# Ledger of designs, part 271: VH-VL binders against q9h9l3

Target 1, 176 residues: q9h9l3
Amino acid sequence: PRKMVAIDCEMVGTGPKGHVSSLARCSIVNYNGDVLYDEYILPPCHIVDYRTRWSGIRKQHMVNATPFKIARGQILKILTGKIVVGHAIHNDFKALQYFHPKSLTRDTSHIPPLNRKADCPENATMSLKHLTKKLLNRDIQVGKSGHSSVEDAQATMELYKLVEVEWEEHLARNPP

## First folded at step 13 (VH-VL)

Design E20 (framework fv_unasnemab)
Fold by ESMFold2-Fast, scan of step 13:
Structure E20 (fold): chain C 176 residues (1-176), chain A 122 residues (1-122), chain B 107 residues (1-107)
Amino acid sequence: as target 1 above (176 residues)
Amino acid sequence: EVQLVESGGGLVQPGRSLRLSCTASGFTFSDHYMDWVRQAPGKGLEWVAEIRNKFNWYTTYYAESVKGRFTISRDDSKSIVYLQMNSLRTEDTALYYCARDEFDSGYYFDYWGKGTTVTVSS
Amino acid sequence: DIQMTQSPSSVSASVGDRVTITCRASQGISSYLNWYQQKPGKAPKLLIYDASSLQSGVPSRFSGSGSGTDFTLTISSLQPEDFASYFCQQANSFPRTFGGGTKVEME
């Protein structure tokens, strides 16, 4: 496989009324789903809202969590020069305060052939949970204890692999 | 600078045990898979065992020739990977290398130690 | 087990020559193939990973190609320091297996 990884981040609420999304966990997997990175990350700002229902982050996870600046350096070292796969990946890059080249970015929420395989409108934005259930017959993000970013990153890579050949050929003919 | 230093080799009689150690420095040891690869005198390379990182549950893999006799383990707090070798055979005689297994783009041994010699003889 | 057949076992060459070494897997291994160089009395050194990616610090005269079952390592203009043994290795399946090696020696 080419240099390709999948990423999923969890964010907590900081700033006024907890409206700012700050990175609190990041998981990165290789092409086969092996975990390259999975750390809780301490935001530089006070956490107002853990958003636990979705993030799975609790106050206990912040004890000994990796400070944002250090975690960002570790993560960017893994991502640089690689094709990075994610779902609604703009949110992850924003939380990382990072610009990844569009030519090396793959967003499974905006891949028409993937939606087509799932019997969904090609230009609709479908959730990771829906696509994973429809195409992989697997339930992710189950329960009320928050999402597993490892599970989400692994599902994202598997979804991309279903359309990889077709989509890479498309991108080679139609560079972003 | 990445360094891997093997130790624990020596001359042992068939049926005995020996434990090899590999001390790592210069990188975040806990993030990497670690492998043992051996080379019999004048022969080629033979993969022996792998231990994965904490994110992948310290999963272990062994060559069939050593399965049940060798145990790979690691101590992330000390940056050491071990190879416990039991029921040694003359066929286990080799130079044993410790290797760092990078898995971001395929799986490959990007750094090797200089090796430690194990001689199994009566 | 996936068997790796490497050829030739040895090749005599002169400085400036183009040298090619081939490696064949007994079953498909995608691009999970690496190439290592080993000099007498030294540990192996990674040259190429994932079939065609050049390891940092390795001279550009080394290149790798192939996928599936057939792979090639090429040295475009052999230098004095390149006389060594070369090994391919598959990382697709356990156990990981190495080719038998190719010794590149001075003619």
Scores: ipSAE 0.761, ipTM 0.894, lowest interface PAE 1.1, mean pLDDT 93
Fold by OpenDDE, second read of step 14:
Structure E20 (fold): chain C 176 residues (1-176), chain A 122 residues (1-122), chain B 107 residues (1-107)
Amino acid sequence: as target 1 above (176 residues)
Amino acid sequence: EVQLVESGGGLVQPGRSLRLSCTASGFTFSDHYMDWVRQAPGKGLEWVAEIRNKFNWYTTYYAESVKGRFTISRDDSKSIVYLQMNSLRTEDTALYYCARDEFDSGYYFDYWGKGTTVTVSS
Amino acid sequence: DIQMTQSPSSVSASVGDRVTITCRASQGISSYLNWYQQKPGKAPKLLIYDASSLQSGVPSRFSGSGSGTDFTLTISSLQPEDFASYFCQQANSFPRTFGGGTKVEME
């Protein structure tokens, strides 16, 4: 069986108006929730908006941040060959400028059985915070200090584990 | 070399308490989940409890048979995992093993101690 | 709780024999099934993890297969040191649960 990891990224705003989302932190955890990777990452372009309220990223975090190209290489080495679990994971992959094979990707924002378990509409896109509260009875992304990508990755993995058997069977019958 | 050494076992009467210890060495203790597994005389293995460490936050899991009576804890500075056993019953009689969870992959016990014997008898 | 039904409870075999032990879960556990060997007076030893992955240092005559609810441990050619008890264990959910065990004894 393939190893499973969960990923969550934090992004800052770059570009003329700060509308470009650039990777500023990446956290990867294993099936047990143990941290395999957690680094601040320096975007190649000037940061216009740290988006601290959401990202938790501050200017001080960028002082010794890992350059994007280096970080990307490190992250890809971890992800290669793994089943990658994330929430709205397309955004993470976009920020990484990398797309994992669909057959090895699990997006907890698009798993109908997970929504059903949370008494949510199956076709709705629910937030990680909401699902975590409903299904794990845990509060994440609280306060004004921004998100913790490690916490979010761990929550994502735990959520997926709730429906892993059912969903994996579904995917086996219906390959993406 | 990875080593797990259990201690604290003994003979006690029903209703009494006992505290088991497991001293770990040869690896980074704080990186691993730790479990207790017991084996009654001539019987199979029964999982008892697990304790996880995530950024100094501890999560614990228990078998239904010991919930409310047993408490698993750990001291990462000493590389020790404990099992506080209260309200002991005769059916708690067993050899108690300390086991290490693997860090990188799934949930399996790759190292075990030699065990410490707990006997609950009137 | 997930119940693990292990069969047979005991098997008599000779050196060189092929031995097969089965473990069935009461519900799907994906590939999160481990196999342990226990010799008299000794602690259990991990043989197979994640249904089919061979633990380092374990002889290649041991193999595991299965997914979902049905799993198998196979000893291709039984050796004298293989006479022992074997246990399966599911790692899919809490509480962790073990099979009842299989004792492989000399015929």
Scores: ipSAE 0.000, ipTM 0.572, lowest interface PAE 12.3, mean pLDDT 92

Design E21 (framework fv_unasnemab)
Fold by ESMFold2-Fast, scan of step 13:
Structure E21 (fold): chain C 176 residues (1-176), chain A 122 residues (1-122), chain B 107 residues (1-107)
Amino acid sequence: as target 1 above (176 residues)
Amino acid sequence: EVQLVESGGGLVQPGRSLRLSCTASGFTFSDHYMDWVRQAPGKGLEWVAEIRNKFNTYTTYYAESVKGRFTISRDDSKSIVYLQMNSLRTEDTALYYCARDEFDSGYYFDYWGKGTTVTVSS
Amino acid sequence: DIQMTQSPSSVSASVGDRVTITCRASQGISSYLNWYQQKPGKAPKLLIYDASSLQSGVPSRFSGSGSGTDFTLTISSLQPEDFASYFCQQANSFPRTFGGGTKVEME
């Protein structure tokens, strides 16, 4: 059964000197890359730093953004009980203030066979941009206007699919 | 509770037009794909059309038998999906169902309305 | 178009019987196959999605299996409320297509 989705979140800086990462956009795609969710999210605290070059988030996106509490409920409804794929996914779960079971979590930044296919050291943490270019021959996160979390989630799912059979077999033999 | 209520069916002569409506409630309508499926009297199911959600740019798909004659559309502010049927033929006679297309784990019709009857006859 | 061939078109069975319905796709559809039940005068009801996933609220006597081109719906011990028509449906590609249906009738 394909109870599997991919997620990518964008964070803005809140708190002292904008050092706290708060959720400001979340994109979730299904196994085939269709978009299940893509909303701008209003943090409950004052935004100090939009981090626009990376997040793509601007003040105008906040005007009709979904409040964090509501967005979190919508997102968790989609993620619960599913295998969730992400890249450095611990950052997304932290921003969501959410615990997802490790047995149902797949982090493309920590899959040795994926790095091996990219001719990279198996235990290195490679960027999503690098792996996508190397393995899918596609440029993502291009330009200075910020990243597309939809594009990132889609790339993440496609990368995982390259090693899915091998990695699921590994996890069955070596449960997390 | 999820509900889908179809309306707009009736008796119509060949070559005429009808517009079907399906009013949805109990879920975030704008996040879901919506489909029309029909069933001729005593026959099986035939998929007619799909319209995708706001996140996938409202892309539409049609069965070959209705392409160019039928148009699927939606109004997310009213939670309504429409099927505009032009140049109706006797073979379009059927019970027309509205269905919610869940796509988080495959693609499947998890909720259906009771249907609205369209009869095309002289 | 992907053609879905469903067999048998009808089957007579008794309460407690094991009933098996098959569905064959003219092309590979991976696991993108669903099963629906329809009772006279009622809308279809989803039983199984993605070939083998049981829809919430559906009794465990219903199960689905298969991948690629050959799929099976099994009712392990037929109950009185299971006398109905059953349809498979592929969701791999457009147009979406249904099997011709199987009517499960009382013997």
Scores: ipSAE 0.759, ipTM 0.893, lowest interface PAE 1.1, mean pLDDT 93
Fold by OpenDDE, second read of step 14:
Structure E21 (fold): chain C 176 residues (1-176), chain A 122 residues (1-122), chain B 107 residues (1-107)
Amino acid sequence: as target 1 above (176 residues)
Amino acid sequence: EVQLVESGGGLVQPGRSLRLSCTASGFTFSDHYMDWVRQAPGKGLEWVAEIRNKFNTYTTYYAESVKGRFTISRDDSKSIVYLQMNSLRTEDTALYYCARDEFDSGYYFDYWGKGTTVTVSS
Amino acid sequence: DIQMTQSPSSVSASVGDRVTITCRASQGISSYLNWYQQKPGKAPKLLIYDASSLQSGVPSRFSGSGSGTDFTLTISSLQPEDFASYFCQQANSFPRTFGGGTKVEME
């Protein structure tokens, strides 16, 4: 069996008009919710929009931030060989410019049994905040300070654990 | 070579206190969670406590049987983990092992000390 | 708390025999199940971690299997040095809990 980790990333806007999403923070937790990685990351391009309302990223966080290339190496070292759990995880991988094997990826935004458990349509894309509230009776992403990537990663892992047995069996019968 | 050496065991009366130490060597101590596991004479293994360190924050966990009486701590500069045992009971009599958790997840005990014996008797 | 039920409590076997030990968790623990060997007067030794991963230096005659609630430790061909006690341990949640142990004795 492979170890399991959950990942959540925060992005800032770079490029013209800040429309390019660049990695600015990455948090990784293990199966028990322990933080394995949590770093601010410096994009290679100038930051145009910190997107603080959502990302929680501020200019001060970039002063001693880890350069993207270095951070990417550290993160990939952690992810390699593991089952990676995330919510809308394709965004995180895109920002990391890395794509984990599909067979080892778990996206809580695309797990029908999880939606079913939350009394949501199986084919709907529900937010992490909504699922966390419905299934864990916990509020995340509250306030105006932006998201906590550690909190979100932990919530994502806990959500997955609710349907882990069922979903792993499904994947075994229907490998991606 | 990884080594764990327990010390501090002995004979004490009920209600007394005892402090165990485990000195680690052969690895980066600060990177690992550390645990205490005990074994009463002729009995099985019982997990006692765990101390985790991540990003300069310590988190501790205890078995219900020792909660409020035992305190696990560590000195990373000395590569030592401690177990302060207060209000000792006869049922605390056991061989106490120090164990190292796996580096990344701490899900298994890959190295154990030889143990130190604690005997609580009136 | 998660209870680990280990069976049998003891087994008599001969050199060359296939020995199977079972561990059942009171609730799902995924693959976070470890196996330890303990010889008389010695500290426990890690054999298998994460249900089926063989610890470095452990002979290949040892193997682990299972997930969820049911797990198995197998010694394919028992050797003289394998007579010992064996314990399973769940690492899914706190408190960490061990099985009651299995003593493998010479027949």
Scores: ipSAE 0.007, ipTM 0.607, lowest interface PAE 10.0, mean pLDDT 93

Design E22 (framework fv_unasnemab)
Fold by OpenDDE, second read of step 14:
Structure E22 (fold): chain C 176 residues (1-176), chain A 122 residues (1-122), chain B 107 residues (1-107)
Amino acid sequence: as target 1 above (176 residues)
Amino acid sequence: EVQLVESGGGLVQPGRSLRLSCTASGFTFSDHYMDWVRQAPGKGLEWVAEIRNKFNDYTTYYAESVKGRFTISRDDSKSIVYLQMNSLRTEDTALYYCARDEFDSGYYFDYWGKGTTVTVSS
Amino acid sequence: DIQMTQSPSSVSASVGDRVTITCRASQGISSYLNWYQQKPGKAPKLLIYDASSLQSGVPSRFSGSGSGTDFTLTISSLQPEDFASYFCQQANSFPRTFGGGTKVEME
């Protein structure tokens, strides 16, 4: 089996003005899109802004949410040794306070062949929503209830699969 | 049919140790958190401990009254949850129930064993 | 810790009566409130979970309501088999805590 997973995280605002992005949900799927992990996560600091319209996180979701330290441990166990696919994944890693090895990281927001396939400039940063629509003919992040991290993770994996062979060959020739 | 069967109860002196077991059957044991709840004679219910297992989360939680003395653990291969009770006190005297914790559709104890009696007396 | 105050501690009633038991949490627990029935010499049995959801197999005469801090268990028409003790339990935070219980006795 392929040792590849896709991750997507939802963040809420903490700190004095809610400008600190803190992990509040994390979803991890395998190569086939099966959910390996999906938990609401309780930040260590008080939540100032739930950012609900984007994150989909509400106050009620934080009841019985997994404490950050525990969740982080669970997530790291899943990620260790695997190729991790994500979109703008540096934000997820930052919120997770964990950085996966670059050689084992795949960021769909920075894959030129993927942009090319979507008729976008190769050096541009396109949204997950846009790429998903263009290449998978699927609408994600619709409505006003916020994003689904599971849906986003699945979309990210599907997008990567479109260019997996080409990109892996490129990386093999040009190791990061 | 879901069944939980507690064992290991008995009469012990203060300061001694006792190990309770709860054998589960009739369901996928590894899909559920497991809890211990006790009831002193003629008294109400008191939550004792919980052990999880989802996503490699074997986090344990304890009531303050037993923290540092009791240890909850589980063997998923045998479908057994344990409660190691050390430094027992007279106030630990109770009927100890094993309970299955449902957390997918809420957090509740949907199945209980018949209990095993622990009596701590000098 | 969240304290659960259950009332009344006991109630005398007759078959056919409407019985109401209340449970108050010392702080907001959303809908994470469960109700259990316990008969003498028996283990507790789940009746209601998540404040108002009826457990499978439980008669419809049992109902739960409430959110936040105030909750109610109602038996619309008491039956002979309903004489027992009832407990509320919060699942909002650790430690999990139970109400003091309510004994429903025959009048």
Scores: ipSAE 0.000, ipTM 0.571, lowest interface PAE 14.0, mean pLDDT 92
Fold by ESMFold2-Fast, scan of step 13:
Structure E22 (fold): chain C 176 residues (1-176), chain A 122 residues (1-122), chain B 107 residues (1-107)
Amino acid sequence: as target 1 above (176 residues)
Amino acid sequence: EVQLVESGGGLVQPGRSLRLSCTASGFTFSDHYMDWVRQAPGKGLEWVAEIRNKFNDYTTYYAESVKGRFTISRDDSKSIVYLQMNSLRTEDTALYYCARDEFDSGYYFDYWGKGTTVTVSS
Amino acid sequence: DIQMTQSPSSVSASVGDRVTITCRASQGISSYLNWYQQKPGKAPKLLIYDASSLQSGVPSRFSGSGSGTDFTLTISSLQPEDFASYFCQQANSFPRTFGGGTKVEME
């Protein structure tokens, strides 16, 4: 069954010294990389640091952005009951203030077979950019104007598909 | 309640044009892919065309039998999908269904309209 | 184009029977196969999507299985309202293609 989506979120800095990560964009793609959701999201707190170099988020994107509470409801509707793939996905779930079942969560930053295919140490945490270059021969996150969460979600799904059969079998034998 | 209502069918001579419309209600139309599927009298189903949503660049796809003659389009502000049919042939005679295409878990037509009849004859 | 061969073209059955309909793709389509039911004078209704997922509101006596090229729709205990035509459809590639249909008729 293909009840599987990939997610990537962009966060901005809120709270004291901009140290709190608040959701400001979310992209979700289906198994084939088609975009199910891609919206800018307005945090409930004042934005102290747009973190534009990484997030790609600017003040202009907040003008008609979807309020956090509404966006969260839309996103959770898509994620519920599906296998959700992400890279360092705990950060995305934290920003969404959401618990997704471990049994339905796949984190491409913590899949030993994926690192092995990339000729990297199995227990290392490799960046999405590095794994995508090594395994898909594709450059993502190019330049200094911020990342595309759509591009990142699509790359994440394609990386997972390389180890899907092996990893699903492993999880069936070793449930989290 | 999800509802799809087709209109614009009729009797037309070969070589003429017709435009079909499908008005959607009860869901966020702009989030969905939309398809046209036809059924000739007493025959099976034949997929005709698909238009994707804004997030996927309104990409269009057509069956070979209609490519170059038919154009699928949509107006998200009105929640309408269209099928412009040019250079109609007798073999285009069919009941034309509008269908909502879910793409979160595979690709499938979860809601269909009742259809609008197109008859091409001299 | 991917050809979908559906068999049988018709089957005569009685209430309570187990009915199995088969669909074969001319090339691999993974699990991108759907099943629809159509009653005379009515629009098709989705029964099963992605080969084996039961659509909400569809009775549990309907089930789908298969992957790659060979797929089956099973009705475990046929009810009076199940006499209808059934169509498989592949969604792996364009153009989308339907099987020729199977008519389930009263014996």
Scores: ipSAE 0.759, ipTM 0.894, lowest interface PAE 1.1, mean pLDDT 93

Design E23 (framework fv_unasnemab)
Fold by OpenDDE, second read of step 14:
Structure E23 (fold): chain C 176 residues (1-176), chain A 122 residues (1-122), chain B 107 residues (1-107)
Amino acid sequence: as target 1 above (176 residues)
Amino acid sequence: EVQLVESGGGLVQPGRSLRLSCTASGFTFSDHYMDWVRQAPGKGLEWVAEIRNSFNRYTTYYAESVKGRFTISRDDSKSIVYLQMNSLRTEDTALYYCARDEFDSGYYFDYWGKGTTVTVSS
Amino acid sequence: DIQMTQSPSSVSASVGDRVTITCRASQGISSYLNWYQQKPGKAPKLLIYDASSLQSGVPSRFSGSGSGTDFTLTISSLQPEDFASYFCQQANSFPRTFGGGTKVEME
């Protein structure tokens, strides 16, 4: 089967009021959860809000951060040709200023069989944290130090694997 | 250990058909794209065809020189990739390599077979 | 199709020499450029992938550089076992295409 990766990005706030979400960290893992990419990324614009309690990003992480343009190239190189799994992945792609083909994208926040398995409404948007707890009996995004994008990417991949066969069959019958 | 073993080569007349096989071992065959690359005697390398597997959905690509005449296929249950060659021409004479495609960090052929020789001559 | 122009077609060198081979793409191929070594009677062997990444098990005297259209394979200190043919290959688009090859011969 086509190789797949899972991606999770952390964003900081830029712009006049820090309302623009800019990529500050990106993690990519393979099917087995091995880290393929994990880098702090320097936004092209001044960071107004690090959003540390969520992003885990601190000012010190930006000292040797990879410039956005370079990081984007590295990330796109990894994603090209692969099935990309993520949670609410449209946010990651937006931050990357890149859109992966829909036919090769898997968003765990919009997979009805996954929600069903977690005893959630099929058409509801559930958090990664909730699904991970319910289906993997694992706590992620704990504490006040912010999220780990590697941990989140790994959890996302594991969640997808639970419904991979069923969902891929569905997609085969119902191409996007 | 990754191994690729080609077979099926031989001497044929123009217009005839030949089917090459490549048996793979030492890795999860279904996880990899497979390619055929050929090399005419004393010449360089020429890519021939590629077959991709996405959950048993196959996509194929061909060099213009073989399009419409060659067909690449695979049997993942047997870990074999095939190259059906029809309407063979003298210019198809070459050593045919089977190659494993890897694309985790780019697209490249990290393992090659020893090749099987195809000679097309009247 | 993307044409790969490889130069030189042949080079004579001695053990210990620095050898440089260049490959130029007819259009931008980002870093999707690989280098292979082929010895007489043997199958090609991957040396460098993604323009500059050294394949596992390949000696560090081999290195690759470049992006876009111009690429270089360098052997910092030629060893006896390095006398062979070398090919570049683009993986940016189909059809996949190889350079014409460079034969490194003993001087």
Scores: ipSAE 0.000, ipTM 0.559, lowest interface PAE 13.8, mean pLDDT 92
Fold by ESMFold2-Fast, scan of step 13:
Structure E23 (fold): chain C 176 residues (1-176), chain A 122 residues (1-122), chain B 107 residues (1-107)
Amino acid sequence: as target 1 above (176 residues)
Amino acid sequence: EVQLVESGGGLVQPGRSLRLSCTASGFTFSDHYMDWVRQAPGKGLEWVAEIRNSFNRYTTYYAESVKGRFTISRDDSKSIVYLQMNSLRTEDTALYYCARDEFDSGYYFDYWGKGTTVTVSS
Amino acid sequence: DIQMTQSPSSVSASVGDRVTITCRASQGISSYLNWYQQKPGKAPKLLIYDASSLQSGVPSRFSGSGSGTDFTLTISSLQPEDFASYFCQQANSFPRTFGGGTKVEME
């Protein structure tokens, strides 16, 4: 495989009324699904809303969490120069305050062949949970404790692998 | 600078035990998989065992020839990986290398120690 | 176990020669193949990982190619320091297995 990793981040609400999404956990897996990085991350701003139902983040996770600046440096060292796969990945990059080259970015929420394979409209933004159930016959993000970013990153990589050959050929002919 | 230093080798009789250690420095040891690879005198390389990192639950893997006799373990607080070798056989005679297993782009041994010699003889 | 068949077992060459070493896996291993160089009395040194990625610090005269079952290591213009043994290694499945090695000797 190419130098390729998959990422999934969990965000908590900071700023007025918890409207700002701040990084609170990041998981990165290799092509085979092995975990390269998985840390709770302490935002520099006060957490207003843990968004626990979705993020799985609780106050206890913040006690020994890695400060944002340190975590960001660690994460960027892993991502730099690699093809990075994610689902609605612009949200993850925004939370990381990071620009990743579009030529090395793969967003499973915007891959028409993947939606087609799932019997979904090619231009729709389908959830990771839906695509994973349809294409991998696996339920993710189950229960009441919030999402597992490791599970999500692994599912995202597996989804990309279903269309990798076709999509890489398309990108070679139509560079972003 | 990345360094791996093996120790614990020696001359032992068949059926005895020996514990090898590999002390790592110059990198975040806890982030890496660690492997043992051996080489019999004048022969090629043979992979022995792997231990994964805490993110991957310290999962261990062994070559069939050593399963049930060898145990790989690690102490992240000391940056040491161990190979406990029980029921040693003359065929275990080799130079034992400790290797760092990078797994971001495939799986590969990017740094090796100089090795520690194990001789199993009566 | 995945058997790695490496050929030739030895080759005699002169400085400036193009040297090609091949490695064949008994079953598909995608691109999970690495190449190592070993000089007498020294530990192995990584040259190529994931079939075709050049390890930092390794001269550009070394290149790797292949996928699936057939792989090649090429030294485009042999230098004096390249006389050594070369080993391929598959990392697709456990146990990890090495080829038998190729000794590149002075002609």
Scores: ipSAE 0.736, ipTM 0.889, lowest interface PAE 1.3, mean pLDDT 93

